# VHH binders against B3 domain-containing protein At5g26805, part 14

Target 1, 156 residues: B3 domain-containing protein At5g26805, of Arabidopsis thaliana (Mouse-ear cress) (q3e922)
Amino acid sequence: MIKSLFYTFLQTKHQEESNNSRDPNYPLFPQEIEIRPIAYFPWEIIKTLTTDEIISKFQLPMEKIRDTMLRHASEEDIYRTKFMSCETNILVKDLDTNTIHQGKLWKHPCENNFALRESWIEEFVKRRRLVVGMVVGMYWDFEACMFCFSVLDGRQ
Key: E = the ipSAE of ESMFold2; O = the ipSAE of OpenDDE; V2 = 0.75 times the mean of E and O plus 0.25 times the DockQ between their complexes.

## First folded at step 6 (VHH; framework vhh_5j56_2)

Design w4 (from u5 with F27G T28S F29I Y58G S61Y; at its last look DockQ between E and O 0.10; V2 from the best seeds 0.00; counts 0 for: pae E 9.0 > 2, unsure alone 55.8 < 65, placed apart)
Fold by OpenDDE, look of step 6:
Structure w4 (fold): chain B 156 residues (1-156), chain A 123 residues (1-123)
Amino acid sequence: as target 1 above (156 residues)
Amino acid sequence: QVQLVESGGGLVQPGGSLRLSCVASGGSISSGSRYAIGWFRQAPGKEREGLSSISGSGGGYTSYSDSVKGRFTISRDNAKNTVYLQMNSLKPEDTAVYYCAADTRYWSGEDYWGQGTQVTVSS
């Protein structure tokens, strides 16, 4: 059986009560679950890198995250992202270099996309010499519970 | 069923201010149940975007998008079942239909949307 991670976006009552005007993110604590193998397209996320992504953060569309990493999340949890900020640690395997990198994934309730911020610049943009206009691909490996990353076009 | 009614929209000059109101009625939103209310907007030809949210209970958790942070302030009056969006330093790019939304999925399993109010920022 393939194990995967389940993410809960619902805040506890205590968390909600402790929150104030600081607009804090709350950490997600993944739970290991057993899942059936799912066939997926090798590159569920295909993006042309923008200036903002090269200098700041990598954006991951909500629908793509929902269909991959959060595929088994409840509808209720998914919709919580509309109103609550959340963050979680993720792993990203660079298929081109066969290396694994740790990063943080953020979702702000007022944004439509997730964002990979931490380690993105150092571990990907600089390390791989990514530039604007390159095409990159990502997919979620359900067995390994990590994203797989590759530069699809614009390899220097 | 929860109903949301937006008001306060209109025409304003750049640099001006508006205060939007969202009145919530129905359901158990006043009972202390966990919920959140958020403001969204949709400009012509653009996708709907979130602007700000506030929790309905507890410590009054608030959030803001980068595009409105420092200019917009969300607040609530529980006695009036109303959430406000104070919009200052308005810009032409703030022109859009503004929507109020409530997430009550914790107890109702549903989210609710208002009909929207037009905000136009123009000289």
Scores: ipSAE 0.010, ipTM 0.225, lowest interface PAE 8.9, mean pLDDT 80
Fold by ESMFold2, look of step 6:
Structure w4 (fold): chain B 156 residues (1-156), chain A 123 residues (1-123)
Amino acid sequence: as target 1 above (156 residues)
Amino acid sequence: QVQLVESGGGLVQPGGSLRLSCVASGGSISSGSRYAIGWFRQAPGKEREGLSSISGSGGGYTSYSDSVKGRFTISRDNAKNTVYLQMNSLKPEDTAVYYCAADTRYWSGEDYWGQGTQVTVSS
């Protein structure tokens, strides 16, 4: 099982803030937390890799792309992504290796979501030796304007 | 329940013209502010290609793919609940099944597709 990263992050920040304005009776160690199989925070996208991800593409949900990269897009721009092909370059940081990679993001009219194609195989699947059954996560870093990637459960 | 029916396909010689119609029933294409309509085609063994679109909001903005820009024209007649694709200067590579599609539920993940109309351009 993977411990919740959200609880670890919040406890650290809360402890720092409390220490700065300190009540001497405030405890500095974490409260008991619920153990879960996979933490959902900060991971906006959690996917168990299937054959399609290993041989072809990694899909990014339209709603996540809209809420992040396309947050200022007009309704006309969003309308066009349903009927016309769209292509854009994005950055993806691999948190496990602390490296930044360029991804080419595609939206085809025959598909509902955006997808990393071409570069996903070379920059992640082959480089990281990803296999079917691994669990990966992604979240959007608003300050850096890029996705962050990690292998959450390698099962190997 | 919105349904789309394409018509106007057929056999035509290179250089000829066809006008495709996409008739909507079970709903109005003019009454929704977020109605989007597009034309697509798919040749055997190829991925579906988006050709043209006309917005249902923002005053009727049209878009065209580079492969058909200047040869194809999208339009609509709201009184007849119909979207048209005028195809001029047809070439053998335009041979495909042509589909219209509409999205009336913005992020519901449900698109309405017609069953398609065959266009064949040959000598």
Scores: ipSAE 0.012, ipTM 0.232, lowest interface PAE 9.0, mean pLDDT 72
ESMFold2 (binder alone), look of step 6: mean pLDDT 75; pTM 0.767

Design w5 (from u5 with Y58G; at its last look DockQ between E and O 0.34; V2 from the best seeds 0.00; counts 0 for: pae O 2.9 > 2, unsure alone 61.4 < 65)
Fold by OpenDDE, look of step 6:
Structure w5 (fold): chain B 156 residues (1-156), chain A 123 residues (1-123)
Amino acid sequence: as target 1 above (156 residues)
Amino acid sequence: QVQLVESGGGLVQPGGSLRLSCVASGFTFSSGSRYAIGWFRQAPGKEREGLSSISGSGGGSTSYSDSVKGRFTISRDNAKNTVYLQMNSLKPEDTAVYYCAADTRYWSGEDYWGQGTQVTVSS
């Protein structure tokens, strides 16, 4: 059995019940869980970079996040993502440079996708000199509990 | 087709209370658990924000944003196919258009929104 980390974007019931609800961003610590081996599909996310992604944020489809980081989330918790803002810290491994970067994954209830913010611009766009039109790939590594990133087309 | 109709909005003084209602049609709350209903609001010049949700499960799991926790209560009446938002201790900052939304993506592939109801908190 492969041990992995489960990241929760949502407050636990216990947290909700505890009056210390002042911080919607209460850092939820990853929990170690045993998962069945999942066939790694390389490049679950393939995207041609848009202007918005170069200057602001990288979007990750909800379905992909649900199938990976939220794989073990309850149905009720998934529904909560529709109505509540959520954020979590994630790790992203750049396979091209063999470096690991920390990012913040965020989702607004009115948005369909998650967004990688803050570290995206500095750690990827600028560092890798990403430009509009480049094709990038990402997939979730269940063993390492991090995203893997690579530039697939347009490598300078 | 799923439709949501909000009601109960209006003008209230600070510290006052309002109860919003959201009547759903096109599906029944008792027909299954694979849905959630919640409340959003949008103030002028601000982004829409989520406030509270209730699942279709038998237990009716609820969630609240920090901004309304302890003041607002969401509830469901299956017989009336209605979700309520009890709003207490209202503040001027609560002034906004309040929207009801239903997440039925599991079976419908989409979510649905009401037209909204205006809530104004002013002295």
Scores: ipSAE 0.039, ipTM 0.521, lowest interface PAE 2.9, mean pLDDT 84
Fold by ESMFold2, look of step 6:
Structure w5 (fold): chain B 156 residues (1-156), chain A 123 residues (1-123)
Amino acid sequence: as target 1 above (156 residues)
Amino acid sequence: QVQLVESGGGLVQPGGSLRLSCVASGFTFSSGSRYAIGWFRQAPGKEREGLSSISGSGGGSTSYSDSVKGRFTISRDNAKNTVYLQMNSLKPEDTAVYYCAADTRYWSGEDYWGQGTQVTVSS
């Protein structure tokens, strides 16, 4: 269960780091009945799952990764990630199950998107029995240095 | 518009050396600018891989992949608007088309690519 104080602290930090999430086209975080949190919109990445996400990979837009996970990275680390790094380990917290999973974030040197491949399929699609049409969200937690994941809408 | 032209490829024997050049136009190298130039290669049937990069910061920070570290050296000549890749101790597995690419917007847009130059290490 999310507590009001914890929820508001986490939300305000993410709002400060993700200014474009306040676009009027973005949905706001729905309020839980037993918890009265301050309404904030933490989701930097919202995807309606397609066949590609179910069978292959979960793509993370380069701009989102650059502006979150890599926001404070050195210039050297930015360019090494862009031109050299093919794989790096990350943590993804599943907020629905309160569990932390290892993810291997992959980037082809010639592409501007990051992807979770094997780990996305095994740790999320299979574990959570995700199907086409579900809506999932992710955001970066700067304090915990990990992504946070949730299924936002389980029915299409 | 930024354009990159590679040159210096060719046929070389194993153990030999070759120097590739990447000449930029529409973009001027400067020690204070946020940009990077990278060298890549692609062998037939393989994915394109990153080999080395050099940035525009201060002293020109360089990076190398493990597959070429110690054998290849990237450098730049700002007066000629050119980045070089010195390739030593060449092996048959270095045979590929070599490309340079530029990031002039600090990873916030489209990269610029050269046409590529063939390097063949054989015999």
Scores: ipSAE 0.379, ipTM 0.715, lowest interface PAE 2.2, mean pLDDT 78
ESMFold2 (binder alone), look of step 6: mean pLDDT 78; pTM 0.792

## First folded at step 7 (VHH; framework vhh_5j56_2)

Design x1 (from w5 with F27A T28S F29G S30F S31T G32F; at its last look DockQ between E and O 0.01; V2 from the best seeds 0.00; counts 0 for: pae O 7.7 > 2, unsure alone 63.8 < 65, placed apart)
Fold by OpenDDE, look of step 7:
Formats: C-alpha cells, sequence, structure tokens
Structure x1 (fold): chain B 156 residues (1-156), chain A 123 residues (1-123)
C-alpha cells in the first residue's frame, strides 16, 4: 500500500475550537492516507473549451469533483466543511510545461458545477494561449494532491 | 473506431523480461495522441486488473498499480501509434493475458480493447 497525501475535511482541533467554521475560505488539510493505486486512464475530465471558459472561468462538473479529489471524503465531512459553499485552494500542475499553479475552486450555489476562477485566465488561458475549441484534460493526482492539466488537442 | 493489436507476449523464466507492444489504428481522422492507453491483464480465474496507463499528449503522465510499480514501464511512440510495456523482473504471478485499451470516452464514448497477448512466467 502506498501512502498518499489526501485533502481531508477534518477540522483540526484548533479550528474546532476557534468556531471559524463559517469562514468561506475554509482550508482543506492534507492527511496521509494509505491508498491502493489503481491503474486507470489518467484523464478524468476531458472537455472542449467554451467561450465562457476562455474569458471567465474553467468549469468542473460536480460529479467529477466528487469522483476525484472528494473520492475518499465522506458526505458528512463534505457538509461539515461546507465544501459546496466555500472557496477551496487547490494546486494545478500543468503537465505540458511542468509548472504548478495555485487556484481557487468555487461552486456557485445555484450551479451544479465548480469553477476554477483565480489563476485560470492568467496562468492558463493567457499563458498557454488557450482558445475556444481546444480540448483539455484534467485528473486528480492523489499522491501529489493536485489536479494535473494538459492540452490534448488544438492549436498551440 | 480504434483497433488495438497487442504483441510481444511469450514464455519467460522468472526474473526475465518482456516488452509488449500495442499498435493502434483507426479510420480517417484518427489521432493517436488523443488517446490515453492502458495495459491490463487477466489471469485464469481472476478479474481483469489495470496495470499501467499513459496519457496521449502533454507531459506523458503515467500511472502504475502497486503490483507492477518499479518493475513495469509504460511508454509510447506517437509517430508509430504504439504504446509499450517493458516488463522486468517477471514473476510467476504475472502470468496472464495482457490487454491494451484506449480511452475513447471523449471522442467516441466507447472503450476499445485488443485481443490480448499471452504472457507466461514459468521455470
Amino acid sequence: as target 1 above (156 residues)
Amino acid sequence: QVQLVESGGGLVQPGGSLRLSCVASGASGFTFSRYAIGWFRQAPGKEREGLSSISGSGGGSTSYSDSVKGRFTISRDNAKNTVYLQMNSLKPEDTAVYYCAADTRYWSGEDYWGQGTQVTVSS
């Protein structure tokens, strides 16, 4: 079994005591868990970039988030941490350029998807010259506790 | 539609090595680099298990199961539409039919598998 870092929604004792559970920016804490790596096709999210994504935010379906970074999280933990209503700091590794970027994952209360907002435009769209119609892939690296990003198709 | 053909299997002694190849082909418009490729195996009486995968483009991200990590290496040559599985330090428990599969979920919504190649590790 391989030990891997996993984002956990477990509040630290200090956080429980500070009643700061109402912070919309509740941080996720990495915990070391033993997981059995399963060989899988790496790209969990494959999508064609839309106009909205090029000018605003990258959309991540809720089910994909649940199946990746929240795969081992209990429903109770998800609710307790208000993951669905808070912004979460995440790391995204661009595999094409071998760079790591920090972003924020946020879910609008009225939408069934998450959005990567901060850093998306500057660190990806502009930096990589992404345009509408390009196909991109993402997957969650459980060991590194980050998303991995790549352009799969399109003019670079 | 994608066709996959595995080769390179055979009989080998424990501790030996084999290199499997998976060659992909498709109809007009087929772009090999769009597809992640994975290696799987199925031993008699056991369920099929994933061993390794490699992304189609970008940084060539790879993954390995615990059972083969450190012994097997996946690679690809997009110019040849081929994915390789270098298998070192083979064990009797590695005896199985080995399959390659293409991740076509985005493009076709279908999974494509090869016919498999037999690997037998025996003294």
Scores: ipSAE 0.015, ipTM 0.309, lowest interface PAE 7.7, mean pLDDT 80
Fold by ESMFold2, look of step 7:
Structure x1 (fold): chain B 156 residues (1-156), chain A 123 residues (1-123)
Amino acid sequence: as target 1 above (156 residues)
Amino acid sequence: QVQLVESGGGLVQPGGSLRLSCVASGASGFTFSRYAIGWFRQAPGKEREGLSSISGSGGGSTSYSDSVKGRFTISRDNAKNTVYLQMNSLKPEDTAVYYCAADTRYWSGEDYWGQGTQVTVSS
């Protein structure tokens, strides 16, 4: 069920981006083009890793998922997600290694969190040799329809 | 604070039917129709699984897990502060403790849980 929800959400986002073309007769830029930093601090989820993240799972708070992946989902789809067990495949880009990894996102109906479980351990903790006390960040890339991951503070 | 009380559990033969009730109560400002209600179950040694839900707004839309779709039906009676789960064509694998839960507010409230009612499907 949640697979259908995420598919619909992703199509709607792409359709909005594709269907929002503006008049080609408008000036593209002002005469003086000023380029400013656009990615001050993109991290929507920041976590200092504890033992649970190292041995079990990475939890993603439901409100953060609502504000990112599900930003355009209907209220009914969000209620279904909250009350039903859901599993879906997602993509997570590791910005530090420039590699894309599969994650299996799941939500238990008794909790207000989504989580990456086995995939978090295999694709990140083991691969990157993550340890307790490291700070990691994630944000959702709406155009690529995936999370982006980085170690923000690691003591090696 | 919302209280939920399940009832209607018991022993039933395979192929039989059972109707569970989830009765809600709350403080003087309590408005049951605003709460989404879900049914869950947990068998010994298994994770709790979601079975069905009914929304509190917009006419009470429903959803079902694949394991019960077509066999179970959720409904609500807002005048009685009650949500029902009609369970038909019961199988031994439906044996579990059944719980109802209420979402007090969209995204912002804690979930309220009943204490559960045992359903046993056996010859």
Scores: ipSAE 0.031, ipTM 0.420, lowest interface PAE 7.0, mean pLDDT 74
ESMFold2 (binder alone), look of step 7: mean pLDDT 79; pTM 0.804

Design x2 (from w5 with G26E F27T T28S F29G S30F S31T G32F S61Y; at its last look DockQ between E and O 0.01; V2 from the best seeds 0.00; counts 0 for: pae E 8.7 > 2, unsure alone 61.9 < 65, placed apart)
Fold by ESMFold2, look of step 7:
Structure x2 (fold): chain B 156 residues (1-156), chain A 123 residues (1-123)
Amino acid sequence: as target 1 above (156 residues)
Amino acid sequence: QVQLVESGGGLVQPGGSLRLSCVASETSGFTFSRYAIGWFRQAPGKEREGLSSISGSGGGYTSYSDSVKGRFTISRDNAKNTVYLQMNSLKPEDTAVYYCAADTRYWSGEDYWGQGTQVTVSS
C-alpha cells in the first residue's frame, strides 16, 4: 500500500550572520554537514501505463533493449532482430514482491519495439492488478541476466 | 536440431512468379509450429538482406521488407513442416540466392541456413 523512497547526499553549508561589528578573534568558520539520502534510480525504461498496456502488451523500445539486454550481442544476433521475427524467453524480477517471472519477448522487423504480450498480461497486469496511470520501471541486471521491474507510482 | 532445405528457384522473366519452399526436418519431439522462419537473399557482391518472416504458433506475426512488401507473401503449412514464399511481379533486382533460417526460440544463435536456391530474373 505504501511506497517508500530512500535517498542520500552529502552537502556542506557554511553560514555566518554579521551585524556591523568586527571581531578578529574568530579565525575558524563553523562547518555544518547536511546528510540527505541519494535516491537509487537505476530505471532505464519508465512508462506510464495506458489502456494498451493493460489489455494487450508492454512495449520495450528497441534502443533501450539494444543498450541493455543486447549490449554484448554479436553482430549476427543484432542482424536477426533487425530482419526476422524473434521470439525468446526472458526473466523479469518483480522487485516489489521479490519474485521472478518468465516473459516471452517478441520482435517483428516492421515494428520499432520489442514487446511482452500474453506473458505481460498474465504475469504482471493480472497478478499485480495494474491499472491505467500507474508508472512502472524496468532495468537490466547484467549479473543476473534478467530485467528488474517495479511499480514506481501507483495505488491499490 | 533443425535442418532446412530450400527449393523452388529458377529462371523467370521479369513480371513472372515463383514459389519458394523451406522444408524443415527435425529430431523426434520437435514441434515445427513453435519456430519462427525467415527468408533472406544475397546477390553477388552484396550483403545478405532479410525479406520476410513468420513467427511460430500463438498470435502469429508476419513481416516484410519494403523492397518486397506487396509482391511477396509468406505462409506456412505446419502439417508439412514447410514455409512458403510466393514471389510475384519479379524484377531483375530480385536476382539472388535465397535462404531460409529458423529462429531457435532460445537466442542460442545456432541457426541453419542451408545451401540456398538460386532465383534469376532476366529478360
Scores: ipSAE 0.012, ipTM 0.186, lowest interface PAE 8.7, mean pLDDT 72
Fold by OpenDDE, look of step 7:
Structure x2 (fold): chain B 156 residues (1-156), chain A 123 residues (1-123)
Amino acid sequence: as target 1 above (156 residues)
Amino acid sequence: QVQLVESGGGLVQPGGSLRLSCVASETSGFTFSRYAIGWFRQAPGKEREGLSSISGSGGGYTSYSDSVKGRFTISRDNAKNTVYLQMNSLKPEDTAVYYCAADTRYWSGEDYWGQGTQVTVSS
């Protein structure tokens, strides 16, 4: 088994006491976890970009989030941290340009998808000249605790 | 549905080289360049292991397992619907059936695998 660092979204006891559980800047705590070898198909999320995604936000299905960055999180932890109801800071590595970008992940209460909001348009759509119909891939790097992004098809 | 066919396997001496090819036959709705392709191997009595993957035409991202890093190189030619695995500095431990697979999970919900090609490294 390969040991990797996993940043947990667990609230500190202090945060629990301060009722600041909705702070999107809650501290991430690195934990050493044993992970199963990853199948060498890196792309856990594959999407064809839609018009909405090009102009506003990148959507990530809840199931995909659960299967990636929350894969090792217990249900109790997910509820405890209110991950489903608050914004969280995430890192996204663009593998094509070897750059790291900060973004916010948020789930709308009435939607089943998460949204990558901040930085998506400026750091990806504009920067990479993404257009509708392009195919992009993402996967969660457990060691680096970030998403990895690449344009798989349609690159201009 | 995608058909993958591996070729290029054979018998080589330790320290030798082989180049494997994986050719995709496209059916309706399949665009080769959209999909990541990976190489896997399975030795007798062992589990299948991933070796290397390459992203679609847009990214050109490649990954390697620690076991083959520095020795194997994956590449692709979309015009030929082909992915290659250049294997250098082969070791007896590299003896296995080598498989290629297309990551089509987004489209079909499953991966497509080839039949495999035997690679034997022996003195």
Scores: ipSAE 0.018, ipTM 0.406, lowest interface PAE 4.7, mean pLDDT 81
ESMFold2 (binder alone), look of step 7: mean pLDDT 78; pTM 0.795

Design x3 (from w5 with F27T T28S F29G S30F S31T G32L R105E; at its last look DockQ between E and O 0.46; V2 from the best seeds 0.00; counts 0 for: pae E 6.2 > 2, unsure alone 62.3 < 65)
Fold by OpenDDE, look of step 7:
Structure x3 (fold): chain B 156 residues (1-156), chain A 123 residues (1-123)
Amino acid sequence: as target 1 above (156 residues)
Amino acid sequence: QVQLVESGGGLVQPGGSLRLSCVASGTSGFTLSRYAIGWFRQAPGKEREGLSSISGSGGGSTSYSDSVKGRFTISRDNAKNTVYLQMNSLKPEDTAVYYCAADTEYWSGEDYWGQGTQVTVSS
């Protein structure tokens, strides 16, 4: 639990009862407020890992890629990605381990999904001991220009 | 629904040229300018690869793969609902079935493919 000091400028009931409301030097007592982390569920992609994903590649829906890392891409870049280029370099931050990994996102021209192939097996499946049935989440961090990854369910 | 038909393929000698055509047709209200067109090829035992693309509107932005850059030129004639691929300085490694594909400029995920045309470069 992250304890943050919240300075309440609101006059405590005791201050209201004490007619000295006009003293600008009234000692603001910091109250320790337990900030409940606003469960920001920023997960854009939630997937249960399949056998194929454990042994080969992690699939990312095309629409999710389009709406995230390619959201501000030029028309030329979009067409290049769709018609020309099958690979793009990406960064993936593992939030559970606070590590950054480089990967290649591949899209076959005849397939609708992107695939994280390179680095997926070594940097995630093996490193994190991922198995079939685990639920993982990903989202695009627009500020950092990288994907964020976490195991949501099935943490051994 | 969009239909694409490729033509212009054939047998050519190394160093020769071919011009491929991709004719697009659709239902009532079809306008080719709404579609980006890409040319692809698939050689025996290889994966299909992208070669060139042209946007539907905005001046016809074009792109080329490194393998065909400087040799191939993509162009379009919206009045004829046709996209062309001029292929010069052809090489034996260019032998493949060539396909055109159409996509909306908004990358809607709906891709339309032709049946392909065979290009064979051989002495």
Scores: ipSAE 0.046, ipTM 0.494, lowest interface PAE 3.0, mean pLDDT 83
Fold by ESMFold2, look of step 7:
Structure x3 (fold): chain B 156 residues (1-156), chain A 123 residues (1-123)
Amino acid sequence: as target 1 above (156 residues)
Amino acid sequence: QVQLVESGGGLVQPGGSLRLSCVASGTSGFTLSRYAIGWFRQAPGKEREGLSSISGSGGGSTSYSDSVKGRFTISRDNAKNTVYLQMNSLKPEDTAVYYCAADTEYWSGEDYWGQGTQVTVSS
């Protein structure tokens, strides 16, 4: 954590860019701000688990799948995934346990997202004893061509 | 607001044929040939099933599910702004409400859907 008493003096720049050169209500005393280093935060999908994720499925947004797994798919395959039922095997690395798990990714024509269904329950919910309220994250590793998973915030 | 309308459903005996039509109504300038169009069906107690698709302008590629490949044919008549689903060799398991849908934004938005047309295959 870095504390700096005067790093927010850029507020005078904000005041100068308005039609009012000075804000009469702005405090004229030193301010302390907290400056944190830029943290590596790769999580493209962040979910607070609900009952649906615990008993049924984990949805992956269609745009994320399109931009990652399907980035090189043919136009025909892309339209097939939009309009047809699709199933494909994927790999998910659990970063917390350093283990790789198989998932079956499902797409149905009436859904807006892809989903891990039975594989999510068996390989993650049951194995990791996930419960409602936990926060999990997932991102696509372009080099390894797999998703990476972690529990970002446990219970409470 | 654009609306898709299906027609051509009805009662037919096993082994028979039907041709479904999908047309657009609403705002002037909505052209089906610009968009990918898909046909779907849903029978009571079952999840909605994708059957066939035809890509938009600059494509025209078709695809079919295994359950209908060789029996159903999707086609487009740009002059009539209409997409068809020719259904041959119909079976009782083809009984369902059939829908068409247009994908107006590539993977990013909501599609336009029709209201559905009932197809019943029974002796």
Scores: ipSAE 0.029, ipTM 0.465, lowest interface PAE 6.2, mean pLDDT 74
ESMFold2 (binder alone), look of step 7: mean pLDDT 77; pTM 0.777

Design x4 (from x1 with S63K R105S; at its last look DockQ between E and O 0.09; V2 from the best seeds 0.00; counts 0 for: pae E 9.1 > 2, unsure alone 63.1 < 65, placed apart)
Fold by ESMFold2, look of step 7:
Structure x4 (fold): chain B 156 residues (1-156), chain A 123 residues (1-123)
Amino acid sequence: as target 1 above (156 residues)
Amino acid sequence: QVQLVESGGGLVQPGGSLRLSCVASGASGFTFSRYAIGWFRQAPGKEREGLSSISGSGGGSTKYSDSVKGRFTISRDNAKNTVYLQMNSLKPEDTAVYYCAADTSYWSGEDYWGQGTQVTVSS
């Protein structure tokens, strides 16, 4: 993600030559660019794709799943995820294409995180032609009860 | 469908040992080695408690609850479609019906449970 921020910063600095403009938005552009060359909010997960993501799986941190999808789960249900395999369908909205896709989350008892496997490959890697080095982000939309996805830096 | 059958329960003295077996069977295409198997117990009036699990892949990785860690050992024999629970240093509070389970998902509702085997620890 460092390279994405650097690239975005360079482009916006090139466009900053409108000094002393009375444009109502002028004072905000430079500050927004310097603070938010690539927004960390609202992204709960930001990842530079490696070979593992391209060929195998996309991991979702356990604590994020507990705070979102499992926010109303009983302690008994959480305890089951520690000792039994877990699998469920989720929805992921691709913000770049404004489309909704079904993903299947998996967690085995010996793993710390949930993961998308075949569904990540089919619905995102293949569909979006994702490659190593791209930076992607995800966050949970509490009102829609789904994850939102975007490519934050395509590089490719 | 998957069918699980527990055996090896009984009455033992405090400090004694028991070895439980969970034998799995299924329709054509059933691959036991893909299933993580868990052991659970339920005492009268109590919620069901997870005790141990063993993964189907990755060489049989194991997990234990704090209540049994160090006393119980889970293992599996994929050639016999069997998971074992070796229970040592048994205490009266270990008295319960013990179940094995093969669970595909927290949300699926298609979990497979055995019918249970009674373990009673009493003098």
Scores: ipSAE 0.012, ipTM 0.242, lowest interface PAE 9.1, mean pLDDT 73
Fold by OpenDDE, look of step 7:
Structure x4 (fold): chain B 156 residues (1-156), chain A 123 residues (1-123)
Amino acid sequence: as target 1 above (156 residues)
Amino acid sequence: QVQLVESGGGLVQPGGSLRLSCVASGASGFTFSRYAIGWFRQAPGKEREGLSSISGSGGGSTKYSDSVKGRFTISRDNAKNTVYLQMNSLKPEDTAVYYCAADTSYWSGEDYWGQGTQVTVSS
């Protein structure tokens, strides 16, 4: 449970009862609020792992990449993605293990999907012992500028 | 649906030139200028690669792969619904089937491809 200190600038009932509401130096007592994680079902990508993904590369649909990582891409970048091969360095946070991994996202102009290469096998398939049939989720964290990854089903 | 037809391919000697054409056609309401066009090629035993692209609007922004930069020039004639690829200083390694593709929008999920035209560079 992530405990965050919430500073309520709202005058507590006690402050209203104390005629000294005008004291700018009123000690703001930090109340420890348990931030219940808003069950943000943030998963933009949900996939059942295939044999090819276990042995080679993780495929990311272009539309999902477009709507997330490339949401603010320039026209030039889009054209490059469509008509030229492109490679981008990305970060992937494994939420299950709370680790960050570096990877390369590659797009072939004649394919509809991006591919996470190089780090996928070593940093995910092997490390996490991923197998065919497992369901994994990914989403883009716009604030952190990285993908978040988790195994959703088939956890050994 | 957009249909693309490539032409202009053939046999040429090393150092020679070819001009490829890609003609686009579509149903009612087809506006050619809305389409970005790209040229691709696929050599035997190799993967298809992108060579050049030209935007539909905004003055025709162009891009080139490193492999063809300085030798190939992409252009378009919107009045003729045609995109051209001028290929100069051709090399044997340029031998491939050349394809044009159209992107219908900024982020269209639908790409349209021509059937391709053979380019052979040989002495």
Scores: ipSAE 0.016, ipTM 0.333, lowest interface PAE 6.8, mean pLDDT 82
ESMFold2 (binder alone), look of step 7: mean pLDDT 79; pTM 0.802

